# VHH binders against Iron-regulated protein A (irpA): the designs that were tried, part 5

Target 1, 312 residues: Iron-regulated protein A (irpA), of Synechococcus elongatus (p12608)
Amino acid sequence: LITNQTIQGFVDQVVVPSYVSVAAGATQLEQALQTYQQAPTAANLEAARQAWRVARDRWEQTECFAFGPADSEGFDGAMDTWPIDRQGLKTAAAQPVEQREDSRKGFHAIEELLFAATEPTLSDRQHLVILATDLTKQAQGLVTRWQQASDQPAYRSVLLSAGSTDSAYPTLNAAGTEIVQGLVDSLSEVASEKIGGPLETQEPDRFESFVSRNTLSDLRNNWTGAWNVYRGQRSDGVAAGSLQQRLQQQHPVIAQQLDQQFATARQALWAIPEPIETNLASPRGKVAVLTAQTAIAAVSDTLERQVLPLVQ

## First folded at step 18 (VHH)

Design z3 (from y1 with Y107W)
Fold by ESMFold2, look of step 19:
Structure z3 (fold): chain B 312 residues (1-312), chain A 124 residues (1-124)
Amino acid sequence: as target 1 above (312 residues)
Amino acid sequence: EVQLVESGGGLVQPGGSLRLSCAASGFTFDYHAMGWFRQAPGQEREFVALISRYGGSKDYSDSAKGRFTISRDNAKNTVYLQMNSLKPEDTGVYFCAAKRGYKYYPWPSSYDYWGQGTQVTVSS
């Protein structure tokens, strides 16, 4: 099922462009926060908040391929740890960001200072620039680890060497397993933890981006990222050699089922009214959230039960 | 058959050290974030330390920071907790837990697999 074209398309059409897009978003957020610090107007605050949402959108589309250097070299932790240490963050001004625990930096640390109050304080604005500079450094570092060799090979090269018995992916199916497992794990995480946790506890602040009311966008971007991986490209259509195309050719019943399940999950996610964080308070909102949970779980279940065995 | 087997607990004096181990089998260890949780008598289970699939990210409870170190050896399917400068407040049953995926959380309900626990007692 998995070919060299499948792996190359995944890396070159989805992963690398996605991480480049994240780095661009982080840079724009840093610039918006610098502008806001220099001129703390309502318009500049809104621009900084919007820049955070854009950078966050881009980041959340990468969740289903958070393997490799994103984990092993600490980029995901530095950028996306949640819950944060809210009290420690407020007193962290004397702590250099490079010495901080992951729970005092990254997207959610920025989110806290930028969104929790009606208006950030002067010290918050100074702190936000420090945090955004680090976020940009981490996002750019992740791009570099995928695209450029130094002490270690570019991770692009690691994946494209699949089939070598001396590589992290000694067979094409080993790389395929990583790709499919990423889809399974990201979508199951959305259903069981990102949606399921708040539903089970009935605590709105169990939604990951509760502070900014951005969780529904996060979930929609998680779906979009998985959809892009499945079809092998970020634009509309189906990439040659993609998982979707290979399944259409070799296992058309599974492909038809997956295509429909992705569509059903999308419809359910986009039917949830904004913001998802308040939907726990209404019976109709809870039904919309549960419907989306079930639809997303179905995609993950089909990938795990029917597709994953084809690459193992 | 999924198994998580903790070892290394015992009775120690305040200021002492213990190293807990958790040997995993029956699942793909590399796909799981790991955690150590503890339960004191009459208390709810609380997180102590968390570690990502490949160890690039770690998190510690406030009580563990600076004293405890989580680590993992994926070749041996084992996660460890080095506990230094132990205090009577650290007394409890320590559980190893596994969660599939890229994310870890401090909530016990997020974890798929649990060990039976190992007792740690720090004399008062």
Scores: ipSAE 0.822, ipTM 0.915, lowest interface PAE 1.0, mean pLDDT 93
Fold by ESMFold2, fold request of step 20:
Structure z3 (fold): chain B 312 residues (1-312), chain A 124 residues (1-124)
Amino acid sequence: as target 1 above (312 residues)
Amino acid sequence: EVQLVESGGGLVQPGGSLRLSCAASGFTFDYHAMGWFRQAPGQEREFVALISRYGGSKDYSDSAKGRFTISRDNAKNTVYLQMNSLKPEDTGVYFCAAKRGYKYYPWPSSYDYWGQGTQVTVSS
């Protein structure tokens, strides 16, 4: 099922462009926060908040491929650790950011200082720039690790060498397994943790981006990221050699089921009223959230039960 | 047939050290984030330390920071907890836990597999 074209498309049409997009968003967030620090107007605050949402949206589209350097070199932890240490964050402003544990930096640390109060303090504005500069450095570092060799090969090269004797992916199926497992785990986590946690506890702050009210966007971007991986590209259509195309050719019943399940999950996610964080309090809101949970779980279940065996 | 088997617990004096190990079998260890949790009698199970699939990211509870170190050896399917400067309030049963996927969380309900636990007692 998995070919060299499949792997090359995944890396070059989805993963690398997605990480480049994240780095661009982080850079824009950093610039917006620098502008806000220099001129703390309501308009500049709103621009900084919007820049955070854009960078966050782009980041959330990368969750289903957070293997490799994102984990092993600590980029995901530095950028996306949640929950954060709220009390430690308050006292950490003098601490060099490169010496901080992950729970005191990254997207959610920025979110806390930028959104929790009506207006960040002067100290918060200075701290936000430090955090955003580090976020940009991490995002750019992740791009570099995928595209540029140093002491270690570019991760693009690691995946494109799948099937070679010395590769981390000794067969094409090993690379395929990593790709499909990422889809399974990301979508399963949306259903079980990102939606399921708040439903189980009835605690709105169990929604990951409660502070900014951005959780529904996170979930929609998790779906979009998985959809892009499945289609093999970030634009409309189906990429040649993509997982979707290969399944359509070789296992059309599975492909039809999966295509329909992705569509059903999208419709359910986009039907949830904004902000998702308030939907625990109403019967209509709970039904919308439960419907989306079930639909997303179905996608993950089909990937795990029917697609994973084809690449293992 | 999934198993997580903790070892290395015991009785230790305040200020002492212990190294816990957790040997995993019956699942693909490399696809799981791992954690150590502890429970004293009458208390809820609480996280102690968490580690990502390849060890690039780690998190510690407030009580563990600066004293405990989590690590993993994926070739041996084993996760470790080095506990230094032990205090009587560290006394409890320590559990190893596994969660499939890229993310880890401090909540016990997030974890798919659990060991039976190993007792750590720091004399008062």
Scores: ipSAE 0.812, ipTM 0.912, lowest interface PAE 1.1, mean pLDDT 93
Fold by OpenDDE, look of step 19:
Structure z3 (fold): chain B 312 residues (1-312), chain A 124 residues (1-124)
Amino acid sequence: as target 1 above (312 residues)
Amino acid sequence: EVQLVESGGGLVQPGGSLRLSCAASGFTFDYHAMGWFRQAPGQEREFVALISRYGGSKDYSDSAKGRFTISRDNAKNTVYLQMNSLKPEDTGVYFCAAKRGYKYYPWPSSYDYWGQGTQVTVSS
């Protein structure tokens, strides 16, 4: 099922471009926050908030492949730890960001300050710049780890060497397993935790991007990220040698099922009333959210039960 | 069969140290985030420390920060909790827990597998 072309497409058309996009978004956010810090106008505040949303959306498309450096080298934690330590964040403004706990930095720390009910103070604006600068550093670091060799080989090369005896992935299927498991786990997480937690507790503040009211965007971008991995590219269509194409060729029934389930999940996610944070308690909102949860879970289950065994 | 077996608990004096271990089997260890939770008598189970799949990310409760260190050895399928400067309020049953996926959460309900727990008692 998995070929060298599959892995190469995954890495070069999805993973690396996605992280490059994240780094670019982070840079733009940093610039916006610097501008806001220098000139704290309503327009500049809004521009910074929009920049955060753009950067956040791009990051959420990467959660399907948080394996490798994102996890092992702490980039994911430094960028996207949730929940944050709100109390600690307030008192840690003067602490070097490099020394901070993950719960006191990253996207959600910026979110807390930038989307507060009251406008950021001078201190907050300064803090935001520090946080954004670190976020950019982390994002760029992650790109570098994938693209460039240092004391360790570029992670791109690690995956592309799959099938070699000395590789971290001794077989193509080993790499395939990593990819499919990432899809399974990320979508399961969306269904059980990101949606499931708030739905079960009926606590909107359990949504990850509650402060910014950006949760629905996060979820939709989680779907988009998974869809990109499945298709082997970020643009419209199906990449040659992609998981989707290979399944279509070798297991058309499974491929058709997955395609339909992805579509169903997309439809359900986009049918949720905006914002999800304020609609969770409504009868319409509850049904829509549950429908989306079920649909996403179904994709994950099919991947786990029918696709994963094909690559193990 | 999935198993999480905690060890290393015991009785210590205030200011003392313990190192807890949790040996995992029956599942793919390096595909799971791990956590330590504790439960004092009459209290709810609360998270103490969390660690990502490959150990790059960690989180601690406020009470644990600066005193406890979580770590893992995926080659040994084991997660550890080094506890220093122990206090009487740290007394309780400590549980090891596993969650499939990239992320960890502070809520017990998020975790798939649990150990039987090991008793930690801090007393003069």
Scores: ipSAE 0.830, ipTM 0.914, lowest interface PAE 0.6, mean pLDDT 96
Fold by OpenDDE, fold request of step 20:
Structure z3 (fold): chain B 312 residues (1-312), chain A 124 residues (1-124)
Amino acid sequence: as target 1 above (312 residues)
Amino acid sequence: EVQLVESGGGLVQPGGSLRLSCAASGFTFDYHAMGWFRQAPGQEREFVALISRYGGSKDYSDSAKGRFTISRDNAKNTVYLQMNSLKPEDTGVYFCAAKRGYKYYPWPSSYDYWGQGTQVTVSS
């Protein structure tokens, strides 16, 4: 099922471009926050908030492949730890960011300050720039780890060497297993935790991007990220040698099921009333959220039960 | 069958140290975030330390910070908790927990698998 072409497409058409996009978004956010810090107008505040949303959306498309340096080298923690230490964040302004706990930096630390009910203070604006600068550094570092060799080989080369002697992935299927498991894990987490937690507790503040009211966008981009991995590319269509194409060729019944389930999940996610944070308790919102949860879980389950065994 | 087996607990004096181990089996260990939780008598279960799938990210409760260190060895399917400078308030049953996914959370309800726990008693 998994070929060198599959892995190459995954890495070069999905993973690396996605992280590059995140780095670009982070850079733009940093610039916007610098502008806001220098000129704290309503327009500049809104521009910074929009920049955060763009960067955040791009990041949420990467969670299916956090198994590489993003996790092992701490980039994910530094960029996207949640929940944050709100009290600690308030007192940490003077602490170098690189020395901070993950709960006091990253996307959600920026979110806390940038989307506060009251406009950011001078101190907050300065803190935001520091946080954004670090976010950019982390994002760029992650790109570098995938693209360039250092003390460690580029992670791109690690995956592309699957099946080679002394490879971290002794077979193509080993690499395939990690890719598929990443899909399974990320989608399961969306269903059980990101949606499931708030739904079960009926606590909207359990949504990860509650402060910014960006949770629904996060979830939709989680779907998008998974869909991109499945298709082997970020653009429309199906990439040659992709997981989707290979399944279509070798296991058409499974492919059809997954395609339909992805579509159902998409429809459900986009049917949730905006914002999800204020609609969780409404009859319409509850039904829509549950529908989306069920649909996303179904995708994960099919991947786990039907696809994962094909690469193991 | 999924199993999480904790070990290393016991009775120690204040200021002492313990190293807890949790041996996992029956699931894909290196695709799970792991955590240590504890429960004192009459109290709710609370997280102590969390670690990501490949160990690059960690989180600690306020009480654990500076004293406890979580680590894992995926080749051995084991997660560890080094506990230094133990205090009487650290007394409780310590549980190992596993969560499938790319992120750990502080809530017990987020975790899929649990050990039976190991007793830690800090007393003079």
Scores: ipSAE 0.860, ipTM 0.926, lowest interface PAE 0.5, mean pLDDT 96

Design z3 (from y1 with Y107W)
Fold by OpenDDE, fold request of step 20:
Structure z3 (fold): chain B 312 residues (1-312), chain A 124 residues (1-124)
Amino acid sequence: as target 1 above (312 residues)
Amino acid sequence: EVQLVESGGGLVQPGGSLRLSCAASGFTFDYHAMGWFRQAPGQEREFVALISRYGGSKDYSDSAKGRFTISRDNAKNTVYLQMNSLKPEDTGVYFCAAKRGYKYYPWPSSYDYWGQGTQVTVSS
């Protein structure tokens, strides 16, 4: 099922470009926050908020491949730990950002300050710039780890060496397992935790991007990220050698099922009333959210039960 | 069969140290975030330390910060909790927990598998 072409497409057409886009988004966010710091106008605040959303959306498309450096080298924690330590974040005696706990920096720390009910203070604006600078550093670091060798090989090379002697991935299927497991885990997380937690408790503040009211966008981009991995590219269509194409060729029934389930999940996610944070308690909202949860879970389950065994 | 087996608990004096271990089996260990939780009598179970699937990210409760260190060895399917400078208020049953996925949470309800727990008692 998995070929060198599959892995290469995954890495070069999905993973690396996605992380590059995240780094670019982070850079733009940093710039916007610097601008806001220098000129705290309503327009600049809004621009910074939009920049955060863009960067956040791009990041959410990467969660299905949070393996490798993102996890093992702490980039994911530094960028996207949730929930944050709100009390610690707001303390006057803030540590240098590089020394802070992950719960006091990253996307959600920026979110907490940037999307507060009241306008950020001078101190907040300064803090925001510091946080954004670190976020950019982390994002760029992650890109570097994938693209460039240092004291260790570029992670791109690690995956592309699958099946080679002494490779971290001793077979092509080992790499395939990593890819498929990432899909399974990310979508399961969306269904069970990101949606499931708030839905079960009926606590909208349990949504991960509650403060910014960006949760629904997060979820939709989680879907998009998974869909990109499945298709082997970020653009429209199916990449040659992709998981989707290979399944279409070798296991057309499974491929058809997954295609339909992805579509159903997309439809459900895009049918949720905006914003999800304020609609969770409504009858319509509850049904829509549950529908989406079920659909996303179904994709994950199919991947786990029918695709994962093909690469193990 | 999924198993998480904690060890290393016991009775120590204030200021003492313990190293807890949790041996996992029956599931893919390196696909799971791991955590240590504790429960004192009459209290709710609370997280103590969390660690991501590949160990690059960690989180600690406020009480644990600076004193406890979580680590894992995926080759051995084991997660550890080094506890230093123990206090009487650290007394409780400590549980190892596993969560499938790429991230951890502080909520017990998020975790899929649990150990039986090991008693830690800090007393003069």
Scores: ipSAE 0.860, ipTM 0.926, lowest interface PAE 0.6, mean pLDDT 96
Fold by ESMFold2, fold request of step 20:
Structure z3 (fold): chain B 312 residues (1-312), chain A 124 residues (1-124)
Amino acid sequence: as target 1 above (312 residues)
Amino acid sequence: EVQLVESGGGLVQPGGSLRLSCAASGFTFDYHAMGWFRQAPGQEREFVALISRYGGSKDYSDSAKGRFTISRDNAKNTVYLQMNSLKPEDTGVYFCAAKRGYKYYPWPSSYDYWGQGTQVTVSS
């Protein structure tokens, strides 16, 4: 099922462009926060908040491929640890960011200082620039680790060498397993944790981006990232050699089921009223959230039960 | 059958050290984030330390920071907790937990698999 074209498309059409897009978003957020610090107007605050949402959107499309350097070299932890240490974040302003624990930096640390109060304080604005500079450094570092050789090969090269004697992926199916497992785990986590946690506890602040009211966008971007991986590209259409195309050719019943399940999950997720954080209190809102949870879980279940065995 | 088996607990004096180990079997260890949780009598289970699938990120409770270190060895399917400068308030049952996927959380309900626990007692 998995070919060299499948792996190359995944890397070159989805993963690398997604991380480049994240780095660009982080840079724009840093610049918006620098402008806000220097000229703290309402317009500049709103621009900084929107820059955070844009960078967050781009980051959330990368969740289903957070393997490799994103984990092993600490990029995901530095950028996206949640929950944060809110009390420690207040005292951390005097600490060098490169020596901080992950719960005091990254997207959610920025979110707390930028969105929790009506207006950040002077100290908050200075702290926000420090945090955004580090976020940009991490995002650029992740791009570098995928694209550039140094004392380690570019991770692009690691995946493209699947089936070679020195590869971390000794077979094409080993690389395929990594790709499909990422889809399974990301979508399962959306259903069980990102939606399921708030539903189980009935606590709206168990939604990950509760402070900014951005959780529904996060979930929609998680779906979009998984859809892009499945299709093998970020634009409309189906990439040649993609998992979707290979399944359409070799296992058309499974492909039809998955295509329908992705579409049903999208419909359910986009039907949730904004912001998702208010939907736990009403029967209609709760039904919408439960419907999306079930639909997303169905995609993950089919990938795990039907597709994963085909690449193992 | 999924198993998480803790070891290394015991009685130590204040200021002492212990190293807990948790051996995993019956699931793909490399696809799981791991955590250590503890429970004192009459209290809720609370997180102590969390670690990502390959150890690139870690998180610690306020009480553990600076004293405890979580680590893992994926070749041995084992997660560790090095506990230094132990205090009487560290007394409790320590549980190993596993959660599939890229993310970890401080909530016990997020974890799919649990060990039976190992007792740690810090007293003179």
Scores: ipSAE 0.810, ipTM 0.908, lowest interface PAE 1.0, mean pLDDT 93
Fold by OpenDDE, look of step 18:
Structure z3 (fold): chain B 312 residues (1-312), chain A 124 residues (1-124)
Amino acid sequence: as target 1 above (312 residues)
Amino acid sequence: EVQLVESGGGLVQPGGSLRLSCAASGFTFDYHAMGWFRQAPGQEREFVALISRYGGSKDYSDSAKGRFTISRDNAKNTVYLQMNSLKPEDTGVYFCAAKRGYKYYPWPSSYDYWGQGTQVTVSS
């Protein structure tokens, strides 16, 4: 099922471009926050908030392949730890960001200050720039780790060497397993934790991007990220040698099922009334959220039960 | 069969140290975030330390910060908790927990598998 073309498409058409996009978004956010820090106008505040949303959306498309350096080298923790330490964030503004715990920096630390009910103070604006600078550093570091060799080989080369002697991935299927498992786990996380947690507790503040009211966008971008991996590219269509194409060729019944389930999940996620944070308690909102949860879980289950065994 | 077996607990004096171990079996260990939780008598179970799948990210409770260190060895399917400078308030049953995926959460309800626990008693 998995070929060299599959792995190459995954890495070069999805993973690396996605992380590059994240780094670009982080850079733009940093610039916007610098502008806001220098000129704290309402327009500049809104521009910074929009920049955060753009950067966040791009990041959420990467969760299905956090298995690499994002996890093992701590980039994910530094960029996207949740929940944050709100008390610590407020009291440790003077602490060098490089020395901070993950719960006191990253996307959600910026979110806490940038989307507060009251306008950011001078101190907050300065803190925001520091946080954004670090976020950019982390994002760029992650790109570098995938693209460039240093004391370790570029992670791109690690995956592309699957099946070679002494490879971290001794077979093509080993690399395939990593890819499929990432899809399974990320979508399961969306269903059980990101949606499931708030739904179970009926606490809207259990949504990860509650402060910015950006949770629904996060979830939709989680779907988009998974869909991109499945198709082997970020643009419309199906990439040659992709997981989707290979399944269509070798296991058409499974491919058809997955395509339908992805579509159903998309429809459900886009049917949730906006914002999800304020609609969780409404009858219409509850039904829509549950429908989306069920649909996303179904995609994950099919991947786990029917696709994963094909690559193990 | 999924199993999490804790060890290393016991009686220690204030200021002492313990190293807890949790041996996992019956599931793919390196695809699970791991955590240590504790429960004192009459209190709710609370997280102590969390670690991601490949150990790149860690989180600690405020009480544990600076004193405890979580680590894991995926080759041995084992997670560890080094506890230094122990205090009487650290007394309780310590549980090992596993969660599917790369992310961890501080809520016990987020975890899929649990050990039976090991007793830690800090007393003079």
Scores: ipSAE 0.808, ipTM 0.906, lowest interface PAE 0.6, mean pLDDT 96
Fold by ESMFold2, fold request of step 20:
Structure z3 (fold): chain B 312 residues (1-312), chain A 124 residues (1-124)
Amino acid sequence: as target 1 above (312 residues)
Amino acid sequence: EVQLVESGGGLVQPGGSLRLSCAASGFTFDYHAMGWFRQAPGQEREFVALISRYGGSKDYSDSAKGRFTISRDNAKNTVYLQMNSLKPEDTGVYFCAAKRGYKYYPWPSSYDYWGQGTQVTVSS
């Protein structure tokens, strides 16, 4: 099922462009926070908050391929650790960011300082620039690790060498397993943890981006990232050699089911009233959230039960 | 059959050290974030240390930070907890836990697989 074209499309049309997009978003956030620090107007605060949401949107589309250097070199932890250490974050302003635990930096540390109060303090504004500079460094580092050889090979090369002796992916199916497992785990995480945790506990702050009220956007971007991987591209249509196309050719009933399940999950996610964090308070809100949870789980279940065996 | 088997617990004096190990089998270890949790008598199970699939990211509870180190060896399907400067309040049963996917959380309910636990007792 998995071909060289499948793997190359995944890397070159989805993964690398997505990480480049994240780095650009992080740079824009850093610039917006620098402007806000220099001129702390309401307009500049709003621009910084919007830049955070844009960078967050882009980052959340990468969740289903957070294997390789994103983990092993600590980029995901440095950028996306949650929950954060709120008390330690307040005392960390004097601490060099390179010496900090992951729970005191990254998207959610920035989120806390930028959104928790009506307006960040002067100290917060200075701290935000430090955090955003580090976020940009981490995002650029991820791009570098995928595109450039150094002490280790570029991860693009690791994945494109699938099927050769000494590759981390000794068969094409090994690479296919990594791709499909990422889809399964990301969508399962959305259903069971990102949605399921708040539902089970009835605690709104169990929604990951509660502080900014951005959790629904996170979930929608998780769906979009998975959809892009499945289709093999970030634009509309179906990429040649993509998982979707290969399934359409070789297992059309599974492909039809997946296409419908993705569409149903999208419909349910986009039907949830904003912000999702308040939907635990009413039966109607809970039903909308549960409907989306079930629809997303169905996509993950089909990928796990029917697609994953085809690439193992 | 999924198994998580902890070892290395025991009785130790305050200020002492222990190294816990957890050997995993029956699932793809590399696809799981791992954690150590503990339960003292009369208390709820609480997180101690968490580690990502390849060890690039780690998190520690406030009580563990600076004293404990989580690590993993994916070639051996094993996760470790080095516990230094032990205190009587560290006494409890220590559990190894596994969660499928890229993320880890401090909540026991997030974890799919659990070991039977190993007793750690810090007492004079």
Scores: ipSAE 0.820, ipTM 0.913, lowest interface PAE 1.0, mean pLDDT 93

